VH-VL binders against NAD kinase (nadK). Designs and how they scored, part 123

Target 1, 268 residues: NAD kinase (nadK), of Syntrophomonas wolfei subsp. wolfei (q0aze0)
Amino acid sequence: MKIILVNNRFKENTEKKAQEIAGQLSALNVEVIIDNGLDEPYAGTVDFIMVLGGDGTMLRAARRYGQRAIPVLGVNMGTVGFLSNIEINELAEYLPLILREEYSLEARMMLEVAVFQQQSLLTRVFCLNELLLRSNSPRMLSFALEISGQKLEPYRGDGLIVSTTTGSTAYSLSAGGPIADPQLDAFIVTPVASHIINKRPLVVSPEREISLHLLEEREAIIGIDGQIKMDFGAENRVLIKRAPHPLLMVNLKAKPFFTSIDRSLQRQ

## First folded at step 9 (VH-VL)

Design N69 (from L6 with heavy chain S105R; framework fv_ixekizumab)
Fold by ESMFold2-Fast, scan of step 9:
Structure N69 (fold): chain C 268 residues (1-268), chain A 122 residues (1-122), chain B 112 residues (1-112)
Amino acid sequence: as target 1 above (268 residues)
Amino acid sequence: QVQLVQSGAEVKKPGSSVKVSCKASGGTFSSYAIHWVRQAPGQGLEWMGVIIPILGTADYNQRFKGRVTITADESTSTAYMELSSLRSEDTAVYYCARGHTWKTRHGYFDYWGQGTLVTVSS
Amino acid sequence: DIVMTQTPLSLSVTPGQPASISCRSSQSLLHSIGFNYLHWYLQKPGQSPQLLIYLGSNRASGVPDRFSGSGSGTDFTLKISRVEAEDVGVYYCMQALQTPLTFGQGTKLEIK
């Protein structure tokens, strides 16, 4: 059995804990690969992925491994978040169930983001939460949104978010988007500080293809899960669609989404 | 409480096809693999294949060589097993069973359907 | 394909006496992580099979403690310490290490 431990290299305590857990797993005849984000993703066969950290570490794990149909367990290291299932001090209790494969899975849709320049593919990335298009200067953007070939009236403002339902509680929420049940599959399209009267968030089928391009030369950036940043200009186009495979998230104990989000919003 | 309920008995002619359903209730349907196992009269159990709803993929026992198709409809929590080019030796009780894991391999079958008798006669 | 062989194919037991069923695989079912992917099922007359023992030796929920599983690699045993009338049926072992998943021929348990 081979397990990848994904940790945050910028947190000293998390790196030390990953080494301790790797030692414990090796003693149980489990092969362990530690992924701290510096090297390329492990390319071999893997049975399970354990993410040690907060939501940010889970987002990185999802981008690196989410398309490989490998179970991913979020283990919280003390930060508040929505993507962890158990706490680090509970790991020893649940480890026998992990090894026996006695856990349920929840499928979480992912985005496939393809960036083009003059019909040439520049890059293809996957993400769990969202793509953000935003201005990189004080000037607002003018951009075109197409949904499955349907051209909407131009957008003017600071940007746009295209989110999964998992991402509904991340940047999309801050920009006025709806809270969505992460068990639903849908794109949530949320404007960022739109200057066009009555531009509202859209909830569309995950079978749709969404494309974005600038209508004027502007300094713009696309951001992915708040962790990857790319320059975006008038010669670029981005195509967003449902990724081929969902992220397979491990459930070892019940974590009621609506009670959790209600509690979080009550304290804001 | 988890329960698997299968469609009723069928009588088919040689060369036709049959499609048996298995409706799951209680628990999350897509979190598990649904296997199909048959039993000819007075004989033992034979594994036919599995559908993994969460991945949308199926795996089959090569003994049935392109005659078996297993599908799932998550909206109705129902798995289907279709067997084509029926022969008299396909007369059997067909069971659906839930693997404790989402994977094709390793799973033990913690819940079984009641079985569907398919009789192939001319 | 992995071939599963059960012995005996049938046995008759006086109530209260022990029973033992063997299951042999053509290849080791022991995975590198230490689990044997061998499971035992009971099919009572006119009923669907039901899980008895999983991963070689673990008793399924609701299964009486008089049932036990043992063995590793290629040789496995299901034991009933004191047979009761309700234990009548056909017992099957199944390997889940490799596809296709395969069952033993079945062992029919009858009361004398």
Scores: ipSAE 0.280, ipTM 0.709, lowest interface PAE 5.0, mean pLDDT 89

Design N7 (from L6 with heavy chain T28I; framework fv_ixekizumab)
Fold by ESMFold2-Fast, scan of step 9:
Structure N7 (fold): chain C 268 residues (1-268), chain A 122 residues (1-122), chain B 112 residues (1-112)
Amino acid sequence: as target 1 above (268 residues)
Amino acid sequence: QVQLVQSGAEVKKPGSSVKVSCKASGGIFSSYAIHWVRQAPGQGLEWMGVIIPILGTADYNQRFKGRVTITADESTSTAYMELSSLRSEDTAVYYCARGHTWKTSHGYFDYWGQGTLVTVSS
Amino acid sequence: DIVMTQTPLSLSVTPGQPASISCRSSQSLLHSIGFNYLHWYLQKPGQSPQLLIYLGSNRASGVPDRFSGSGSGTDFTLKISRVEAEDVGVYYCMQALQTPLTFGQGTKLEIK
């Protein structure tokens, strides 16, 4: 059995804990690869991925490994997280279940994002929460949204979010999007500060292709899961599709989504 | 508690096909592999194959060489086993069983369906 | 394919006496992490099989402590410390190390 431990290299406690856990797993004849973000993703075959950190670390792990159909367990090192399943102080209790494969899995859809310059592919990335198109200046954007070849009336505003159902509680929520059951597969398309009064969030089939391009020259950016930022100009186009594989999230402990989000929203 | 409920007995002619259903209740259907096992009259258990609903992928015992197809419908929490080109030797009780794991291997079968008798006769 | 061989194929036991069933695999079922992917099932007359022992030695939920599994690698044993009337049926071992999953021939336990 081979396990990848994903941690945040900028958090000293996660690096030390990753080394401690690696030692414990090695004592059980488990091979361990530590991914602290410094190197390229591990290219070999692995049986399980353990993410040590908060939601940000899970988003990075999903981008690096989410398309490999490998179970991913989120282990929380702090107090906040929708993407973690257990706390670090619970790991010893659950480790035997992990090794015996006595856990359930939850599939979470991911986005495939392809950015083009004219006809040339510039980059292709995967993400778990969302793509954000936004202005990088005080000027409003004017942009075109096309859904499966259907051209919508132009958008004017600060930007647009294309979110997974998992991402419905992230940036899309802050921009006025709906809360979605993560078990559903759907794109949520949420305008950011639209100047056009009747532009509403859309919930569309995950089989749709979504494309975006600017209608006039502006300084804009594409953001991926709040972690990757790239320039976006009038010569660029972005194509968004459902990724080929969902992220396979490990459930060792019941974490009721609706009561958790309701409690979080009432606390804010 | 998890229950697996299978479709009723069938009588089929040689050369036809049969499709047996297995409806799961309780637990998370997509989290587990669903295996199919048959038992000819007075004989032992024979593994036919497995479906991983969460991935939509199946794996089969080579002995059935393209005659068996296992599918799943997550919306109804139902797995199906279809066996084509039926022979008299295919007369058996067909069971679905849940592996404790999502994987095609390693699983122990913690829950079994009640079985479906398929009789192949002219 | 991994071949599973059970001995004996039939066993008659006086109530209250112990019973022992052996299962041998054509290759080791011991995984590098220390688990044996060998599971035991009981099929009572007219019923579906039911899980008795998993991963070589762990009793399934609801299984009486009269049942125990032991062994590692290629040789495994299922023991019943005191056979009762409800223990009648056919016992099967199954390897789950690799596909195709394979069963032993079965051991029929009868009351003498």
Scores: ipSAE 0.561, ipTM 0.811, lowest interface PAE 2.7, mean pLDDT 90

Design N70 (from L6 with heavy chain H106Y; framework fv_ixekizumab)
Fold by ESMFold2-Fast, scan of step 9:
Structure N70 (fold): chain C 268 residues (1-268), chain A 122 residues (1-122), chain B 112 residues (1-112)
Amino acid sequence: as target 1 above (268 residues)
Amino acid sequence: QVQLVQSGAEVKKPGSSVKVSCKASGGTFSSYAIHWVRQAPGQGLEWMGVIIPILGTADYNQRFKGRVTITADESTSTAYMELSSLRSEDTAVYYCARGHTWKTSYGYFDYWGQGTLVTVSS
Amino acid sequence: DIVMTQTPLSLSVTPGQPASISCRSSQSLLHSIGFNYLHWYLQKPGQSPQLLIYLGSNRASGVPDRFSGSGSGTDFTLKISRVEAEDVGVYYCMQALQTPLTFGQGTKLEIK
C-alpha cells in the first residue's frame, strides 16, 4: 500500500508528527509520500491519502488530489474542524481498519473553476468550499452573473460567493448564506454586501454552469477556498461548474454534522 | 499514570512450560505494543518478542521461535508470555515493557514491569 | 542481526565528575525519515531498566538534564555531566531499527 501524508509545513508539531507517522507506516510495509506543499502534487498512483491538520490542510489536499477518486482521511491535530474524522491520538486505534480497508466513504462535490483571459483559458483549478469574487479596493464592483445561459440583472456590491454544500459553513455563512446538509449536491450563490436589498442567496442545481465577468474595470480578485488569490479584471471571465469527481472522504467514526454546527454557531 | 504489573516468581522442572502475565493499568492498552525482555543472572538484556494487541500479531526473536508464544487479552489489559520446553539456561528474570509506538521502528520502552524470576531446576 | 557494541564495559567515577559511554552499531540506525532508532536505558541494582534517552538525543520524562545523548548513524554517546550516587547501575543502548531488537553488552557505572 502507498499512502500520501499531507501536512502543514508551517506548524512544527504537525511536521514532526508526519515524520513519526511515516515511520510507523513504513514499519508496516506501507510506502509513504509526504506532501507539505513545497513540491508539485505526487504524480504516481496511491491507495490512500491521510491529511494531518485542520480544515485548511484538508482544503489543500482536496485541491491537489480530490479529482483522483482516492480515499481521503482527515486527522485532527488539535483544532476541531468540520472536515476531520478522527483525532491524532486515535490514529493508532484506527490504523488497522485503514490498512484492512474497513471504512465507508462519503462523496463531497467539488467546484471546477476555469479562468479565461479574453477568450483563452488562463487556468483551471478545483476547490472544495468556494470561489469568492471580491473587490480589492474600497470601490464596489459591477459584474454580470449568468446561470446556464440566463443573464441576471447586474450585481453591484463587494462581491459574490459560489459555494458547494460543504462550503456552506465557511465564507458563504459569514456572508448570509444558508447552512446546507453536506449530503446534498448544490451550488449556493451568496452576494457579498450587495447594494440591491433584494439580492438573496440562490440555491441551484449542481448541473448549472455559472459565469462571472466585470462590467467596469476595477481592482478585483478571485479567491479559491480562501487560500489561492488571483487578480481579476474586465478582460477576465470565470466559468464555474461541478467538478468531474467528488472528494471521497473516509468515515471511521460517526461525526454528527448538525450538533457540530450548532455548537460552532454558539461560539461565534 | 501507567503501570505494568507482572505475575509472581515461578520454579519449574526442565521440560515443562511457564506462562508469565503482565497487566497494564492507566493509559490505553490497545494503543501500545508489549515487548518481552529477559535477563539471565549476571547477564545483559535479551529481547524475546512483542505483541501488538490491536492487530493480534506477534513477532519473535528467532532464538526462541517455536518455544515462545506471546498473547494478549484486551478485555483485561493483560499480555502473556509462554515459554515451553524449559531448560536450566532459561533461568532468568523476565520483563514486560511498553513500546511507545505499536510497531518495531519506534521500539523504545517507556514503562517496564517489575520482572518475574523464573527458575528452572530439579 | 544488528550488533551493538558498548565501550567501556565498566567505569568508576568520582561524584561530581563527568562520565561518557559509547555505543557503536554494525549498521546505520538512521532511518530515511530522519530519526536514529537508538535508545538508552539505565538498570539500577535490583530494579527493572528505565528509559533515559530515546531516538538518539531526546530525554525521557523525569530524566535530569545532566543526561544527554548524541551521535548519528553508527556512533552514539551517552554523557552524564555530573555523576551522582543515584546514577549507579548498568547502562544499555538498544537499536530498534529492525527485529530482532538488540542491546549492547551494558556498561557498569560505579562510584569511587
Scores: ipSAE 0.000, ipTM 0.381, lowest interface PAE 18.4, mean pLDDT 84

Design N71 (from L6 with heavy chain H106K; framework fv_ixekizumab)
Fold by ESMFold2-Fast, scan of step 9:
Structure N71 (fold): chain C 268 residues (1-268), chain A 122 residues (1-122), chain B 112 residues (1-112)
Amino acid sequence: as target 1 above (268 residues)
Amino acid sequence: QVQLVQSGAEVKKPGSSVKVSCKASGGTFSSYAIHWVRQAPGQGLEWMGVIIPILGTADYNQRFKGRVTITADESTSTAYMELSSLRSEDTAVYYCARGHTWKTSKGYFDYWGQGTLVTVSS
Amino acid sequence: DIVMTQTPLSLSVTPGQPASISCRSSQSLLHSIGFNYLHWYLQKPGQSPQLLIYLGSNRASGVPDRFSGSGSGTDFTLKISRVEAEDVGVYYCMQALQTPLTFGQGTKLEIK
């Protein structure tokens, strides 16, 4: 059995804990690969991915490994996030279940984001939460949104978010988007500071294809899960569709989504 | 809590096909593998194949390759097993069973359907 | 295919006496992580099979402690310390190390 431990090198306690867990797993004849985010993703076959940290670390793991159909478990180091399932102090209790593969999986849709310059593909990335188009200057954007070949009236404002249902509690929520049951597959399209009063968030089929491009020459960026940033100009186009494979998230204990989000919103 | 409910008994002619359903309730359908096992009258258990609803992938016992198709409809939490080119030797009780894991192997069957008798005669 | 062989094929036991069933695999069921992918099921007359023992030695939920599983690699044993009337049925071992999953022939347990 081979397990990847994903941690954040810049959080000192997570690196130390990753080494402790790696030693514990090695004593049980489990091969361990540590991924601290600085190198290329591990290319070999693995059986399980354990993410040590918060939601940000899980988002990185999803981008690196989410299309490979490998179970991914979020282990929180303190404050419970939306993407963690167990706390670090519970790991010893659940480790036998992990090794026996006694757990259920939850599929979480991902986005496939393709960025073009003219007719040429510049990059293709996958993400769990969202793509953000935003202005990189004090000037607002004018941009076109096309959904499955249907051209909407032009948008004018600070930007747009195209989110998964998992991402509904991330940046889309901050921009006024709805809270969505992550068991549903859908795109949530949320305007950022639109100058058009009647521009509302849209919830659309995950089978649809979404395209974005600028109508005016402006400085803009594309953001992926709040972690990757790319320049976006009038010569660029982005194409968003459902990724071929969902992220397979491990459930070791019941996680009541609605009570968790309700408690989180009370604290903010 | 978890329950697997199968469709009713079928009587089929040789050369025809049969499609048996297995509806899951009380648990997350897509999180587990659904296996199909048959038992001829007075005989032992024989594994036919498995569907992993979350991945949309199936795996089959080579003995049935080309004749068996296992599918799933996540919207109705229902798995299906279709067996074609039926022979009298296919007369058996067909069971669906939930693997404790999403994988095609390693799983033990923690919940079983009540079974569906398929009789092939004419 | 991994071949599973059970002995005996039938067994008659007086209530309160012990029973023992053997299961042998054609290759080792012990995975490198230390688990044996061998499981035991009971099929009572007219009923669906039910899980008794998983991963060689773990009792399933609701299974009385008079049932125990032991063994490793290719040789496994299911023991009932004190047979009761409700234990009547056919016992099957199953390997899940690799596909196709395969069962033993079954052992019929009868009273008296």
Scores: ipSAE 0.093, ipTM 0.628, lowest interface PAE 5.9, mean pLDDT 88

Design N72 (from L6 with heavy chain H106R; framework fv_ixekizumab)
Fold by ESMFold2-Fast, scan of step 9:
Structure N72 (fold): chain C 268 residues (1-268), chain A 122 residues (1-122), chain B 112 residues (1-112)
Amino acid sequence: as target 1 above (268 residues)
Amino acid sequence: QVQLVQSGAEVKKPGSSVKVSCKASGGTFSSYAIHWVRQAPGQGLEWMGVIIPILGTADYNQRFKGRVTITADESTSTAYMELSSLRSEDTAVYYCARGHTWKTSRGYFDYWGQGTLVTVSS
Amino acid sequence: DIVMTQTPLSLSVTPGQPASISCRSSQSLLHSIGFNYLHWYLQKPGQSPQLLIYLGSNRASGVPDRFSGSGSGTDFTLKISRVEAEDVGVYYCMQALQTPLTFGQGTKLEIK
């Protein structure tokens, strides 16, 4: 059995804990690959991915490995979040179940984001939460939104979020989007500070294609999962589709989504 | 808790096809692999194939490749096994069974359907 | 394909006596993580098979402790310490290391 341990080396004790866990797994004849974010993703075959950290580390793991149909377990290291399933101090208890493959899986949709300049593909990335188009200056954006070839009236404002249902509790929530059951597959399209007062969030089929481009030259950026930034100008177009494979998240214990989000909203 | 319920017995002519259903209840359907195993009268168990609903992928015993198709409908928590070009030697009880894991090869079968008798006679 | 060979193919036991069934595989079923992907099933007359032993030696829920599994690699044994009337049926071993999954021919256990 081969396991990737994904950690965030910039967080307290995560590198030391990853090495400790790797030693324990090696003693059980499990081959371990450590991914601390410095190198390219491991290209070989693996059986399981264990993410040590908070939601940010899980988002990175999903971008790197989410399209490979490998089970991914989020192990919380003390940071409050929605994407972990167990706490680090529970890992020893659940490790035998992981090794015997005695766990259930949840499929979580992902976005495929393709950025073009004219007809040339500049980059293709995958993400678990959202794509954010936003202004990078005090000036509002004017941009076009097309959904499966249907051209909407132009948008004017600070930007737009195209989110998965998993991302409904991230930036989309802050911009006024709905809270969605992550078991559903849908795109949530949420305007950011629209100057057109009647622009509402849209919930659309995951089979649709969404495209965005600027109508006026502005300083804008595309953000992916709050971690990747790309310059976006009037010569660029972005195409957003459902990714070919969902992220396969490991469920070792029940985590009640609705009570968890309710508590989070009360605390804020 | 977990229950697999199969469709009823069928009598088919040689050269026809049969489609047997297996409806799962009481557990998370998409998290597990659903296997199909057959047993000819008075004979042993023979593995036919598996569907992994969460991935939409199937794998088959080469003996049946080209004749067997296994599918799943996650909205109804139902797996299907379709066997075409039926021969008299396909007369058997067909079982669905849940692998304890989503994978094609590691699983032990912790729950079994009640079986569906398919009789192929002219 | 991995070939599974069971011996004996039939067995008649006086109630209260022990029974032993062997299962041999054509290649090792021991995976690098330390598990033998060998499982035992019991099919009682007129019923679906039911899980008895998994991963070589672990009893399934509800299975009496008079049943035990042992062995590693290519040679496995199912033992019943004292046979009871309810144990009548056909016992099958199955390898799950590689597809296609393969079963032994079955061992029919009858009461004398």
Scores: ipSAE 0.260, ipTM 0.696, lowest interface PAE 4.9, mean pLDDT 89

Design N73 (from L6 with heavy chain H106Q; framework fv_ixekizumab)
Fold by ESMFold2-Fast, scan of step 9:
Structure N73 (fold): chain C 268 residues (1-268), chain A 122 residues (1-122), chain B 112 residues (1-112)
Amino acid sequence: as target 1 above (268 residues)
Amino acid sequence: QVQLVQSGAEVKKPGSSVKVSCKASGGTFSSYAIHWVRQAPGQGLEWMGVIIPILGTADYNQRFKGRVTITADESTSTAYMELSSLRSEDTAVYYCARGHTWKTSQGYFDYWGQGTLVTVSS
Amino acid sequence: DIVMTQTPLSLSVTPGQPASISCRSSQSLLHSIGFNYLHWYLQKPGQSPQLLIYLGSNRASGVPDRFSGSGSGTDFTLKISRVEAEDVGVYYCMQALQTPLTFGQGTKLEIK
């Protein structure tokens, strides 16, 4: 059995804990690969991915490995978040169930983001939360949004978010988007500081294709899960669609989404 | 409590196809693999294939290559096994069974359907 | 394909006496993490198969303690310490180490 341990390279305590866990797993004849984010994703076959950290670490793991149909377990290291299932101090208790594969899985849709320059594909990335289009200067953007080939009236404002339901509690929430049950599959399209009064968030089928391009030459960027940034100009176009595979999240214990989000909103 | 309920018995002519359903209740349908196993009259158990509902992917016993298709509809918690180009030798009871794991292998079958008798006669 | 061989193919037992069924695989079913991917099922007359023993030696929920599984690698044994009338049926071992999953030919247990 091969397990990838994904940790946050910027937290020394998490790296030390990853080494401790790797030692424990090796003693059980489990091969361990540690991914601290510095190198390319591990290219070999693996049976399980254990993410040690908060939601940010899980987002990185989802982009690197989410399309490989491998179970991913979020193990919280003390940071409040929505993507972890168990706490680090519970790991020893649940490890036998992990090794026997006695756990349930939850599918979380992902976005496939393809960025073009003219007709040439520049890059293709996957993400769990969202794509953000935003201005990189004090000037607002003018941009076109198409949904399954249907051209909407032009947008004017600071940007746009295209989010999964998992991402509904991230940047989309801050921009006025709805809170969505992560068990639903949908795109949430949320304007960022729109200057057009009646531009509202849209909830659309995950089978839709969404495209964006600038109508005027502006300095803009696209952001992926708040972790990847790419320049975006009038010669660029981005296509967003449902990724081929969902992220397979491991459930070892029930995590009540609605009470968790309610408590989080009361604190924030 | 988990239960797998299969569609009723079928009588088919040689050369036709049959589609058997398996509806799951009481558990998380997408968390598990659904396997199909057949048993010819008076014979033992033969594994036909498996569907991973959470991914929509299937794997088949090479013996049935090109004739068997296994699918799943997560919205109705139902798996389907379709067998085409039927022959008299395909007369058997067809079972669906839940693997305790989502994987194509390693799983033990913790729940079985009641079976569907498919009779192929001219 | 992994071949599974059961012995005996049939067995007649007086109620209260023990029964033993062997299952042999053409290659080791012991995975590197220490589990044997060998499972036992019972098919009672006119019924679907039901799980008895999983991962070599673990009793399934609701299975009486008179049933036990043992063995590792290529040689496995299912034992019934005192056979009861409800135990009549066909017993199958199954390997789940790799696809295609394969069953033994079955052992029919009858009461004398």
Scores: ipSAE 0.256, ipTM 0.690, lowest interface PAE 4.9, mean pLDDT 89

Design N74 (from L6 with heavy chain H106W; framework fv_ixekizumab)
Fold by ESMFold2-Fast, scan of step 9:
Structure N74 (fold): chain C 268 residues (1-268), chain A 122 residues (1-122), chain B 112 residues (1-112)
Amino acid sequence: as target 1 above (268 residues)
Amino acid sequence: QVQLVQSGAEVKKPGSSVKVSCKASGGTFSSYAIHWVRQAPGQGLEWMGVIIPILGTADYNQRFKGRVTITADESTSTAYMELSSLRSEDTAVYYCARGHTWKTSWGYFDYWGQGTLVTVSS
Amino acid sequence: DIVMTQTPLSLSVTPGQPASISCRSSQSLLHSIGFNYLHWYLQKPGQSPQLLIYLGSNRASGVPDRFSGSGSGTDFTLKISRVEAEDVGVYYCMQALQTPLTFGQGTKLEIK
């Protein structure tokens, strides 16, 4: 068995814990690759990905490895988040199940983001939460949104978020978007500080193609999962589709989304 | 390790402006909100505003409207708070603090800068 | 603006005894997503504030189990089960439901 341990080198004690876990797995004849974000993604074949950290670390793992159809387990290191399944102090209890592949998988949709300059593809990236288009100056953007070839009235404001249902509790939520059941597949389109008072979030089929481009020359950027940033100008166009493969999240312990919200509401 | 390191103490005359910096290290700067909170001598905490670098947006407490500007330079992982038309009642310790941007709450503040004392006197 | 009211404004506790601080908001802090956007901070003398409790009841990293937060809507409580000397300082509650973010006036905890 070959496992990738994904960690965040900047989090307290995470690198030390990753080394300890790698040692324990090696003692059980498991080959371990540590990915702390410094190098390119591991190019070889692996059987399992274990993410040590919070949601940010899981987002990085999803972008790097999510399209490979490999099981990914989120192990919480004491941070608040929605993407972990077990706590670090539970790992020893669940490790035999991981090694025997005795777990279920939950599929989470991902976005495929393609950025063009004129007619040429500049880059293609995948993400779990969202694409953000935003102004990089005090000036508001004027931009066009098309959904499956339908041209909407122009948008004016600071930007737009195109989110997965998993991303509904991330930046889309802070911009006024709805909370969505992550088991549903849909795009959530949420305006950022729109100058037009009645621009509302949209929920659209994941089979639709969404395109964005600027109507005026402005300084703008495209952000991916809050971690990647790219310049975006009037000669650029971005196309957003459902990614070919969902992220396969490991379910060792029942953590139902709505039960978690309900418990938080009733907590004292 | 996440640290927020602020610029040093300042003494300013009434009517002038002050610009305080807050440099973030050991984390992903653009994925978090940076808030500014002040504390007058012997008084409680007062929220001034926030910048959300990834969204490019800032929001301010109306009490400071027209006088406060919060900006961010993602290339240097540094946030700035500029307060103009200074009055003696602006004498305070000014703190920057990190909050999460991916939730509607803008809080909670998991890391704080060491504080910058700004004294406004004639 | 949401007004945050703390009681008491000061208290003196013998070491090992419990302490309780109340925080009341002028309107509900319960967001439609099911969380109370209330957080507790401790400011020790000469230091920056530090996070104790977030979203009503969650202990921040490194905070001892003797600290707990409870409540919902408009009425919240911070409890220290056994006060230690290092707990001296000013405790603040803060609402983050809407801008402007507002703090309680602070509760000064002193050891007898």
Scores: ipSAE 0.000, ipTM 0.393, lowest interface PAE 17.8, mean pLDDT 85

